# Designs tried in a protein design chat: miniprotein binders against q9h3h3. Part 181

Target 1, 235 residues: q9h3h3
Amino acid sequence: EDGFTAEHLAAEAMAADMDPWLVFDARTTPATELDAWLAKYPPSQVTRYGDPGSPNSEPVGWIAVYGQGYSPNSGDVQGLQAAWEALQTSGRPITPGTLRQLAITHHVLSGKWLMHLAPGFKLDHAWAGIARAVVEGQLQVAKVSPRAKEGGRQVICVYTDDFTDRLGVLEADSAIRAAGIKCLLTYKPDVYTYLGIYRANRWHLCPTLYESRFQLGGSARGSRVLDRANNVELT
Short names: E, the ipSAE of ESMFold2; O, the ipSAE of OpenDDE; V2, 0.75 times the mean of E and O plus 0.25 times the DockQ between their complexes.

## First folded at step 15 (miniprotein)

Design xE24
Fold by ESMFold2-Fast, scan of step 15:
Structure xE24 (fold): chain B 235 residues (1-235), chain A 85 residues (1-85)
Amino acid sequence: as target 1 above (235 residues)
Amino acid sequence: SPEEIREEIEELLEKAEEKLEEAEKKFKEGVDPRKARELLMEVFKLLWEALRLAEKLGNKELLDRAWELVRRAWQLLLRLRELLK
């Protein structure tokens, strides 16, 4: 048994939001500068807490690329948290529908496709593909974790504006696949992330809404997407 | 023995709650949010180990206590993130 590694990595990811980010912002930076930026800051080499021997001497929480049309909207996270605590104290049922309602009410709508890769060339290659898709307008925004002090897998997060927009979530999956990504993808709404709801939660909620697998079927290839909450294959 | 495991879990929960209360105090006083975050990461490490042992022991009371502390720690982590983002 390796215990609660996934839960601890989630806590570390939340904590990483509080440290400086290395950002390529396509809203203010020419697309022609992306390749040089990717070469300067490969995620397998950027260290979480800084190291004179790495690209960064100071702590870095995330490495991110913002698309030209990206408009940040994290909603009212403070109001969401207050409502969540009130709900838990009230004794009322906690269901996917209740959380969806809280998220909509407080405009906390973003969600993300997640991929986990070991540090190395495959991670850097996958990130470069995602970053180019963002700068070219196929995706809105993405980030990747820096290398942890102890090592371990790193995560690439590809965001969509609205987790309740199933078509938008599926279109992002298609764009990720078109960028050459073949690894397993899972989709999680930020509302579950902010409230600390993971697979071992007390309310039996499935925080992963979708799972995407790359498939080769003889002469055809494509992505198979599962609705994890209902265990139904959508594609 | 089960008694030794229970004692270990209770010690982990006690240490976690003490550090959590210190982090909560720092947040309320508006002092050293970086230290509050570091305390929370230590709290999580203690609680993950307490949960692992409580699951092995099969003790629902200890599992419930550990998960309640995780809830409190996570809510404070989110408040700190909103303050420092």
Scores: ipSAE 0.703, ipTM 0.891, lowest interface PAE 1.0, mean pLDDT 88

Design xE25
Fold by ESMFold2-Fast, scan of step 15:
Structure xE25 (fold): chain B 235 residues (1-235), chain A 85 residues (1-85)
Amino acid sequence: as target 1 above (235 residues)
Amino acid sequence: SPEEIREEIEELLEKAEEKLEEAEKKFKEGVDPRKARELLMEVFKLLWEAMRLAEKLGNRELLDRAWELVRRAWQLLLRLRELLK
């Protein structure tokens, strides 16, 4: 992933938030309708900008599933942005700790486990597993990108309410694994996304806070979770 | 040649700044927010190409100028996202 591809994908993801979403909302829709909805909108076939030959003729930014208890709270993103500009002007050190404090102050606490998969059966199967876990209450909310015009990998994002709540982050990882997901997972706080902190940034910050690798241990399947910021194993 | 690459980078930066200023104007005037987004996506493409060339050339000043424009473009993209979500 050389030459600013990660930066481009981040900008495209932010732009996608501004287009219509295809949503299964478990707060208002019976769980019995999920299978039909998943069959109608497999992410490998839903196109980013619409195509008469796909499930959608109009642009779709994201395909999402909201859990029964989902209550959106993105915090004060505008206040976060203003504080970030002030921090850069102040000459104070820009560290993971200062970003964490800005995020807490402005209540921009959400974060997400990310998995990247090629378009096809494996992506659709993984998304179906995640969607069922959301509707059944093991996860709170998730979204998956539609198929890009130029192709390439798609992303499934599984959100947690608070990136500073280590136990909550680990519980989400366990639920993802229980849904049958075995690929590499990385966890990124939304504060890094909103502030445009990519892989190559001038402050040498690591936007990935946690990393999860699938493991088979004894009779129980699980994962090894690493705190990337502190280089400490959590499981 | 290094001189030709430098001129190419400067052309990319100039074109990006012009499109960014147009997007900023549309946002400030509250008009055509989706066109502003389209302009920003074009700005990012121009700036990533400028940064790729600046890295190859080893020119830190040009790279820093590109990063400053990326910062401005990202700031506007986030503001548009908050407006249009």
Scores: ipSAE 0.635, ipTM 0.852, lowest interface PAE 1.4, mean pLDDT 88

Design xE26
Fold by ESMFold2-Fast, scan of step 15:
Structure xE26 (fold): chain B 235 residues (1-235), chain A 85 residues (1-85)
Amino acid sequence: as target 1 above (235 residues)
Amino acid sequence: SPEEIREEIEELLEKAEEKLEEAEKKFKEGVDPRKARELLMEVFKLLWEAIRLAEKLGNRELLDRAWELVRRAWQLLLRLRELLK
């Protein structure tokens, strides 16, 4: 049943990509304007479908910050979808390795660190830290969901350009930790999102590749990262 | 009763498939992409309820049918997202 609810929320999050975004774009906007923008659009107060009592009167799908060097590349999503349909109808085994190969073949390489937080000051504070790290060049791009009408947790997504680049994924984790984030993080490649990998029981696939847990007073890194796909500790 | 639950699931699946076919047609014809997206959101709501009931009933065939429609709706949603971006 938990998987069912997560799948429904994933579909709603995907639909959010089609609605307008509130964007701070560091490629065209001075960094000095970030604090005012964050104060104007705290994610705990921005509503998904708009409300005269909130900062937005119109629907907002995502609140995003683009870094100065951000260059979006979705790859060949259409080709990936066609190959996925063929794979499912072929009867061939569906494994993490097969999905990785499909992603590489179609250049669908981006992925993201995910953190889920309840609406409120802690969410807004965490988002502000991530946004500053993006504008300062320590992270490439990030987004946070607006507040849903019924409530529930909101998600902050911190993107990397290549999920197969372990060092890049780990560097992003370090930057998130350096920004003061202490909650659980999980890493999901966009190929899993595009293919709707939330039916773990059916294919026995873990929907995330990496998991990061904060370590107080432990390693110099500040976090312990596990490779979920291969069941190996990386830090 | 199990038969009443089965009938409810069949009705939900039928409504979902009809709306999904309408959304697919609108996408193929290049008309009303926002309406296609609205239809897809209705499809997901119908399918989530069908899955909940099919799991409660323990009917594997109905559950598989519902998840196949979820897969099909998800593929269309991804294509529509690219079009509307």
Scores: ipSAE 0.120, ipTM 0.521, lowest interface PAE 4.8, mean pLDDT 84

Design xE27
Fold by ESMFold2-Fast, scan of step 15:
Structure xE27 (fold): chain B 235 residues (1-235), chain A 85 residues (1-85)
Amino acid sequence: as target 1 above (235 residues)
Amino acid sequence: SPEEIREEIEELLEKAEEKLEEAEKKFKEGVDPRKARELLMEVFKLLWEALRLAEKLGNRELLDRAWELVRRAWQLLLRLRELMK
């Protein structure tokens, strides 16, 4: 990626939260309806701002699947912002540890495994596998971006409720691999997303906490997970 | 040419700040949140270009000014997202 493409895509992703979402909510919808819903709204065909030729005529920010036990808790984002502004104004160091404490204090604990795929069959197939894992209870919640006008890669986000719970993060990775996903995954805490920590951030922070690579044999997990911040293999 | 690049960066920063102030005003007045979001997306495009040029020029003062506007724009984007989600 050249320049600030990743930064702009991140801004677009946050702006997308403000547009309508297409949601399959397993808390109120029978699991038997999932396959029809996936066929109606394949992410490679759903367009970001609507298109007469797509399943949607109006803007769609995200396509999401909520699990039966999903209970959203974004924490105190307003309090996090106020504390972040105070931290920056104070002149105190901005470090991973400081951001972790800020997130804990304000209960902004969620995070997500990210995978980026080109529009097409592989994206739709990967999303269907993730969606089924969510509805069947192996994952809690997931979303996928609609197709941008430029046709660039789309992102699937698979959420966990607590980025400080390493075992929970690793369990989500295992469930993603069990769903047949073989591409590179990276894990990002939502506190980094909310505060705008990307590849070229001004504080030189690593923008993701973990990286997962598929492996054909070896561990029963099906993947090798690296702690990027500490450069330590976890699996 | 370095002076022409500096002038271009300053023009981008001025345009970004004007649009950002308009978006901030709309948020403060509780009006046109979708238009405020559109303004912010334009602000980011201007700022990414300003940052690219400032990095190429190697000008720390212009980089710092551009990043400060990114900080303000990002804070407002998050506030709008909380309001509109």
Scores: ipSAE 0.681, ipTM 0.882, lowest interface PAE 1.2, mean pLDDT 88

Design xE28 (at its last look DockQ between E and O 0.71; V2 from the best seeds 0.73)
Fold by ESMFold2-Fast, scan of step 15:
Structure xE28 (fold): chain B 235 residues (1-235), chain A 85 residues (1-85)
Amino acid sequence: as target 1 above (235 residues)
Amino acid sequence: SPEEIREEIEELLEKAEEKLEEAEKKFKEGVDPRKARELLMEVFKLLWEALRLAEKLGNRELLDRAWELVRRAWQLLLRLRELYK
């Protein structure tokens, strides 16, 4: 009943990629500098379009942390887009299987665990935990949205290299939980993001592959992970 | 009334298409990528409202028209992102 707010936030997230990013790059920056960088750029205070009263006077699309082993690979997004156009005009069924096939063919394999938090201490604390896990090597790369002018929830995205690698996806979930994160997490492949397939899409596809819920003193992973597509519990 | 809702949807779709065509023109001319992006954000706002109303009305033709404009707007947004990220 939220009237496509999730779809609009997704469009804003895509648009944000075009603005400058504030990056802590552990490949070139000593880990000892992370705490100062986190104090300088808390996500709850960094504004999307800049504000003299915030840490930034200019627009910021994303605040990101790159791990030491981070090797960017978005695959062939242009080839994916062209193949998607061809698929739609071909009359072939649009299914999770056909999207997976397009993603593999064009090497658009990355995906992300998502968490949505209100601006404030809990968001900044969660981001600090994730950022430390990235710099320490438990996670590969993560980003968080800046504060929107009108307010609203911010999103932390924790990326994995290959959404078809279930063990890698689950390992990232475990690392997120070990970093102290207790909120609901959902996992989405970037192929759905690039093709604009969200909750209310006209093909009735579920863009969320996995859902993770925290368990206090529970599983070895600290959470219950559900395979949304097959309705199977993995932990 | 259903007729009043239909008229509102038609107006939203018309405004969205006008702004989308302006954004497409800027992209084709290679000018003002940030302005083209701003226009696309406005297009999406208009289209989300059109979709909400079309779903409430239960009108398949209007839903299809709105989703086609969303597809077109999203393609342009992705192309802008790929070129100017």
Scores: ipSAE 0.747, ipTM 0.905, lowest interface PAE 0.9, mean pLDDT 89
Fold by OpenDDE base, look of step 16:
Structure xE28 (fold): chain B 235 residues (1-235), chain A 85 residues (1-85)
Amino acid sequence: as target 1 above (235 residues)
Amino acid sequence: SPEEIREEIEELLEKAEEKLEEAEKKFKEGVDPRKARELLMEVFKLLWEALRLAEKLGNRELLDRAWELVRRAWQLLLRLRELYK
């Protein structure tokens, strides 16, 4: 991605949270209705602003699936931000460890696996696989961006409750791979998003904690996961 | 020229700051959050270009100014987002 495209996409993603979501909630909707819902709202056809001829007439920020065990908990984001401002003012060194501790202290622990796919059948198929994994309880929650007017790549986000739980992060990777996803995955804690930590920041903090690459014939997980902070392979 | 690039960055930063202040004002006045959002998205576009040029120029001062505006814009976007949770 050239320039600050990733940062702009992150801003657009946050801005999209302000528009209505198309949600399949497995806590209230029978799993048997998932296929009909997926057919009604394929991500490649759902448009960001409700374009004529799209399945949606109104703006859609995200298409999401909530699993049976999904419980939204964002923690103390305001307290986190205040502590971050104070830390910056203090002139103390800021490290990945510092951000991890801030996240723990304020209970802002959510993170997500990200995949970027071009609009089309492959995206819709990938989303269907992820949605099924969520409804079946292999994943807790996922969302996909609607189609933009520019026809750019759409993003699927698969969340985990705790980015500090390495096993949980790896289990989610395994479930994504089991759903048939073969593309590159990157894992980003939400704390980095909330604090505006971009690439090329003055602290040289990498907002991506993990990278997952698909591997044929490899471990039971079907992927190699790299810890980007330590440059160590975990699988 | 480096001088022309500097001038362009300063113009981008000025325009970004003006739009950001307008967005902050709209937010404070309780105007439709979507309008503030639209302004912020424009602010970010300006700031990304300013940062790109400032990196090219190697000007630390301009980089720091741009990143400060990014921070303010990002904080406002977060506050706007919280209204819909």
Scores: ipSAE 0.700, ipTM 0.931, lowest interface PAE 0.6, mean pLDDT 90
Fold by ESMFold2, look of step 16:
Structure xE28 (fold): chain B 235 residues (1-235), chain A 85 residues (1-85)
Amino acid sequence: as target 1 above (235 residues)
Amino acid sequence: SPEEIREEIEELLEKAEEKLEEAEKKFKEGVDPRKARELLMEVFKLLWEALRLAEKLGNRELLDRAWELVRRAWQLLLRLRELYK
């Protein structure tokens, strides 16, 4: 009955990495050009495959903003993949601890806060706030999916460079909230994404590490963050 | 009937494996990565349906076959992504 929707969306997201990206790169583009770029390419109007009437005539996999200090480092993904294959055939147990160690060993430490929004003003406004936070240096890198022909929610991904650095992950949550974002956020380490470990998986692993809920007038950080693995509030 | 559902799962798995083998061949040849990606998306769609039906039946052998094909398909998708991102 559940239909594996999340798993299919994850496969589509991985496939989208192979198509062209629309990128505002603060390392090479003046910050004063950001507002014009955002107006030209609102994520609710940029289409996945270049539909008639959209600002893009060619396929777009992602719309992204790179901050001034962005230094791309995906880690040893090929080595991670090989080690994962070996682990699965070894008969050794697969646990959250073994995935954490694989990520550390292969330097695949990045992760991302995720938010899902329907196409329209809320999505475009949220993206603009995130993009400005990246260019201003409060966040490092973010991307947003284009509008799919089938419709449905789009995703904004806000990256952090080390999921084992809890304070850094929480600081990114705070910066997202400061940009005016009030929806539910979930945090997923990239190791789970690369290995195709989503909600439905053979090992009953939980790929969502943290969950953030907006708090008005509560926490000093403006959100309540839950460690999903231990069911413990961090804020 | 349960027998009809089992036969549907086996047909889905057979189709998925055929398409996966075609995608693996295209990857090995280093040509047409866009077609290989399209084949993999078709493979996943077949496998999600096979898994849904196999879970309904509680058939562990068919579940294991489907998940193994998912594993193979995902690994190929990641290899494609790493080469052509």
Scores: ipSAE 0.774, ipTM 0.920, lowest interface PAE 0.8, mean pLDDT 89
ESMFold2 (binder alone), look of step 16: mean pLDDT 86; pTM 0.856

Design xE29
Fold by ESMFold2-Fast, scan of step 15:
Structure xE29 (fold): chain B 235 residues (1-235), chain A 85 residues (1-85)
Amino acid sequence: as target 1 above (235 residues)
Amino acid sequence: SPEEIREEIEELLEKAEEKLEEAEKKFKEGVDPRKARELLMEVFKLLFEALRLAEKLGNRELLDRAWELVRRAWQLLLRLRELLK
């Protein structure tokens, strides 16, 4: 019914970056404490704006796990934004290639595998698997949204350092599958997130670069990864 | 009626632009970034409803106006996020 739900959720997700995060930081916290932390903060129970009946009384923007070797690099987001405004003013075509070049020029290279799950057992179980993979070093960093006041699906984001490094993107997909995740995954570069490229964007760009589906009849770790723009299978 | 829907869209766009200008002013003056964020979330709610109605109505002018305001609101949201993260 709501034709712009994805766009509204995207705006809410960026706004959530500005609120406090609940973080398990494996760089400073022993891995042995992870299970207790996961039990204390299951994503299906942590509320976006706080609730006396939930694990949090105060607003929480994101629940995140940082790996032992995590070293954040957002690149030059301000420079990217200025160049984006200039591009729009120039009247030149806005294409995936143009956005890729802006991202490279301004070192805004990170991206993420996304999975959307309803609040409940499956979400909490998936998040626990991802969190353990991060702490064990198979993934670098991940976050999950808290439960919204109006309900709806929650999102798990599993980040990679460089969306142009196809092997790195595929290795992250393999690690997600090895953690027991079988749902649909889509990969989105952060440059698309920052510039507001979502489902109904005015330039008709596909909002994700890759799609991963669990391989039926194969290994529980197997998947089929599709390059959505070129309709080419990568695995 | 189409006329009533057009009037509703125009009112949504006017309210969104007023709140957006207030948020832009607060950001420029360095005043109350939390209120600027609250205003932007209200702006997005108004604009996405305006877009839904404009798309249903098939009015290109109103669609273009709504998308331009979304562009401005998103640019401010990103600047605010970079400031407050």
Scores: ipSAE 0.679, ipTM 0.872, lowest interface PAE 1.2, mean pLDDT 88

Design xE3 (at its last look DockQ between E and O 0.80; V2 from the best seeds 0.00; counts 0 for: pae E 2.1 > 1.5)
Fold by ESMFold2, look of step 16:
Parts: C-alpha cells; structure tokens; sequence
Structure xE3 (fold): chain B 235 residues (1-235), chain A 85 residues (1-85)
C-alpha cells in the first residue's frame, strides 16, 4: 500500500523547494532575535499550505536557519543534469563511483544529515537546539519541513558543504549530538537528491552514505557512525 | 486477475505519459510553470502505483516503461526547481 510513500514524499519535498521559505538569517539578523522567531514559527505548527489557525497564512516550503558564515554554493547543477542525461543514453554502467565523479566534476558537493521526528514539542525542541547551534556557528545551515495536513514525521536537514570531506561530515554529526539530539541520523549527498535517486531507484543504489546512532559512552562525538557504502564503522 | 492488473498498469502509464507530455510542453513554452509542477506531482502518483502493480505482476516490460517515465518526470522536476528557485 505504502511501497513508494517515501519516494512520493521526496518528490513533494523537491516541490516544496519552490515555495516560500521562512528564514532566520544570522548574516543579517541579530542572534538575540532567534528565540522570539522560534516561538513564532514552531515547525509543529507551521503548515505546508497555510491552514486556518496556523501562524502562516501562505504556503511554506521550508523553515530554515542560515549561519553567519553561510555562503551558498549549489555548484553546477545544470551541468550535472546534462551530464546525467548523457550518461543515461551512453550505455555505461551507473554506479556509486559514477555519481561521486559527477558530483566532483560539477562541484555539487553539499550533503545533509537527516533526522525524522514526530510532530509536537519534541520536534520543536530538537529544531530549536539545531537552530541555536547554527546561529552560534557550530553548524552552517539547517532546515525543517513544515507540518503536512495528514501528519506524519517531519524532517530536519543539517547541511555540510562537502560530502567527500569525511572529517567535516563527522564534525557536523558531533555538533548535532552536542545540541542534544539522540535519534538516528542518516547522511545523503545532495547529488542523489538532485538526480532523484531515493531508496526505490532503478539502479538499486543506496543514497544513504552514512548512518549515525547515538551511543552512551561511545566516541568523543557521542555516536557510532557507519559508512553504508563500505559497511565499516568510522568512529 | 493478471490480465486485469496488466490492463490497469497500462492505463496508469498512458495517463502518466499524457500528463508528463503536457508538463513538458508547458515548461518548454515557458507558460504557467506552477501548472507544470502540479502535473508532475500527478504523474508521480500514477507512476508509483504503476510500479507497485508491475512489481506484483513481475512484468519486466511494464517495469521498464514505468521507470523510463519516472526518469523523464524527475529530470523535468529538477529543471523546474532550478527555474523557480
């Protein structure tokens, strides 16, 4: 019944990129205003399409916080798309190595740690912790989905600027844990998102590069991180 | 029942392809990109159902048709995102 629900939700998430975002931008807004903003727009109450009684009257695609040092660089996404189309017609095999090389060639190197939380104050508390970490400079940029009409888990995305920089990805995991987050985290390079490669894809690729589990008494980062491609622990 | 499932898949794929072609036309002409996005969301709903049924039936040809349409639809969605972002 729900075999492709995650993939349908991923398409809806891509569509949400195209709607207005609610943004706290530390580059132009004093940090002292963050708590008021968080109280005004809790992700459990901001609705995707501006439902009656919500704090937003218009559609919201994402709620986001930009750190003071955030400098967005999506890379050559248009060139990536063209190269991907050419690869599909070439007859050459599609592998994780092929996708990594496309991402490097076109400088589409960003990726994100993902966490899924049920709506409510637990989600809002987790988001507030992440947002503070971004404004304080421990993380660079994060976003959270608004509440869907049918409910269900919402997603917080915490970005890193280079999925090939393993140390940088692990440092972001540590900063997330320091913010009090204990749930499962999964890491997905943006190249997979741009190309529409999710769990149910024709090439049977695994778009999750890393998995992080909170461990009491684990590594200095407070988590156990598994490299899903090589099935090896990084911590 | 296998014949009924096959007929349902073919109907879903025909509907999806018609909507995808309309979305592609609207994108190419540069008119009403929000309608193109709306059509693509409908295309994905139809294609995920077609894939679910085609997997149940085990029909390789119908699976291949559905995945080719998914590829086209996703590439257009990405182009729309880049245009409207």
Amino acid sequence: as target 1 above (235 residues)
Amino acid sequence: SPEEIREEIEELLEKAEEKLEEAEKKFKEGVDPRKARELLMEVFKLLWEALRLAEKLGNRELLDRAWELVFRAWQLLLRLRELLK
Scores: ipSAE 0.443, ipTM 0.750, lowest interface PAE 2.1, mean pLDDT 86
Fold by ESMFold2-Fast, scan of step 15:
Structure xE3 (fold): chain B 235 residues (1-235), chain A 85 residues (1-85)
Amino acid sequence: as target 1 above (235 residues)
Amino acid sequence: SPEEIREEIEELLEKAEEKLEEAEKKFKEGVDPRKARELLMEVFKLLWEALRLAEKLGNRELLDRAWELVFRAWQLLLRLRELLK
């Protein structure tokens, strides 16, 4: 809570990529098996480092659902990293436009809608809704963090393949809302995640491109989406 | 006091750099990436505390040193993660 909790959670999330994932892969597993899988691995009960009293005895980095059409493309992360280090050495101003160009050049285009929820029924219910949307084809891929040893909020990440495709980003927001999600959502390109740019960073960049708020009684959409960089309402 | 806070920050930065150098050595030696990762998680904890104190103190040089170590630690974390991709 005291300023760098979010930054440490970001580091823990990157580190979690290196541990085993629990995956429901709709490309190879019938959709009829999803409900049983969700009951077996509710994210509020799956522990980060394993516990005899939890569904897992061994460490779990992420719990994920891959859609039937999911085709991962992380781009050239190594090339992105080398270019980023060269940029730091150059002394050139670092702006959102600079990061966008690096991402495009190295094909690191994926991004994600993030929601942070306390462990419990509401987290498990939200994750189940997202997982069903992925398996039914409304979303491409999603993951949720396991319960941390020290407790705290967990994160659900819903990915899109191209953060520069505004329509695709907004379609994902609509699908999340249609799944019954009412909490605050923020959208972050993976280029910011890979480069370690979070809430407090030395370059004073805002890694959040979009913010989505549930809109009760709205005429059609179900959410208000704000373009954080340009301070413009899109919906 | 400001002097005591400065000493605390310098101690945190020294410990972080020692652990970071150990993690970098393990990476170069090709040991299990997860061993270097555990050292980096401790480096980050030390650096977040150093940054919090440096912000409170308002010391630009200590803030810059802490952020340089965060940058260096993050670049190694990303390299370790990519090895296991």
Scores: ipSAE 0.765, ipTM 0.901, lowest interface PAE 0.8, mean pLDDT 89
Fold by OpenDDE base, look of step 16:
Structure xE3 (fold): chain B 235 residues (1-235), chain A 85 residues (1-85)
Amino acid sequence: as target 1 above (235 residues)
Amino acid sequence: SPEEIREEIEELLEKAEEKLEEAEKKFKEGVDPRKARELLMEVFKLLWEALRLAEKLGNRELLDRAWELVFRAWQLLLRLRELLK
């Protein structure tokens, strides 16, 4: 990805949050209906703006699955932003530790594993595996981006409640791997997104906390997870 | 030339700032958040190009100015998102 493409995609992803979502909510819908829902709304065919012939006639921001234990909590995002503005004005050094402390103070602790896949059968199959893992309670919530007009890769996001809970982050990685996902995964806290921390940011902060690489025949988790901040393998 | 690149960056930043101010105004006036969103997406495109060129030029001042606008645009996008999520 050349230049600031990843940053633009992050802005587009945030902008997409403002459009209607196609949601399967396991709290209100029987798990037996998941397969029919997946067949009706395959992410490779659902279009961002409701193109003619797509399963959706209206714009769709995301396709999402909510698990039984899903409880939306965004924390104090406004307080976080105000504190971030004040910190920038103060001229104090900004470190990953600073961002972690801000996140904790304002209870903005959510994070996500990200995977990028080309549109097609492999994406739809990956999404089906993730959706099933969410409905079965192995994961709490996941979303996938709809197909863009220009094509390109679609993103699946698998959320965890607390990016500071290393065990929870690793458990989610294991569940993703158990669902048959073999691609590279990156873990990003939502606080980094909310504060506009991109890969090429002026503070030289890495927005990716963890990377997961699939491993054949290795650990029980089926992956190697790298702590990017400390450059240490966790598995 | 470096001077031509500088001029191009300044034009991009000026356009981005004008569009951002328009988006902020629309937001404050209670206009449909989606219209402000569209403007912001244009602002980001301008700012990414400005940043790319400023990095190429090695001009710290222009980089800092571009990043300040990115931050403002991003904050507005977050506010818009809160209205429609």
Scores: ipSAE 0.709, ipTM 0.930, lowest interface PAE 0.6, mean pLDDT 91
ESMFold2 (binder alone), look of step 16: mean pLDDT 87; pTM 0.866

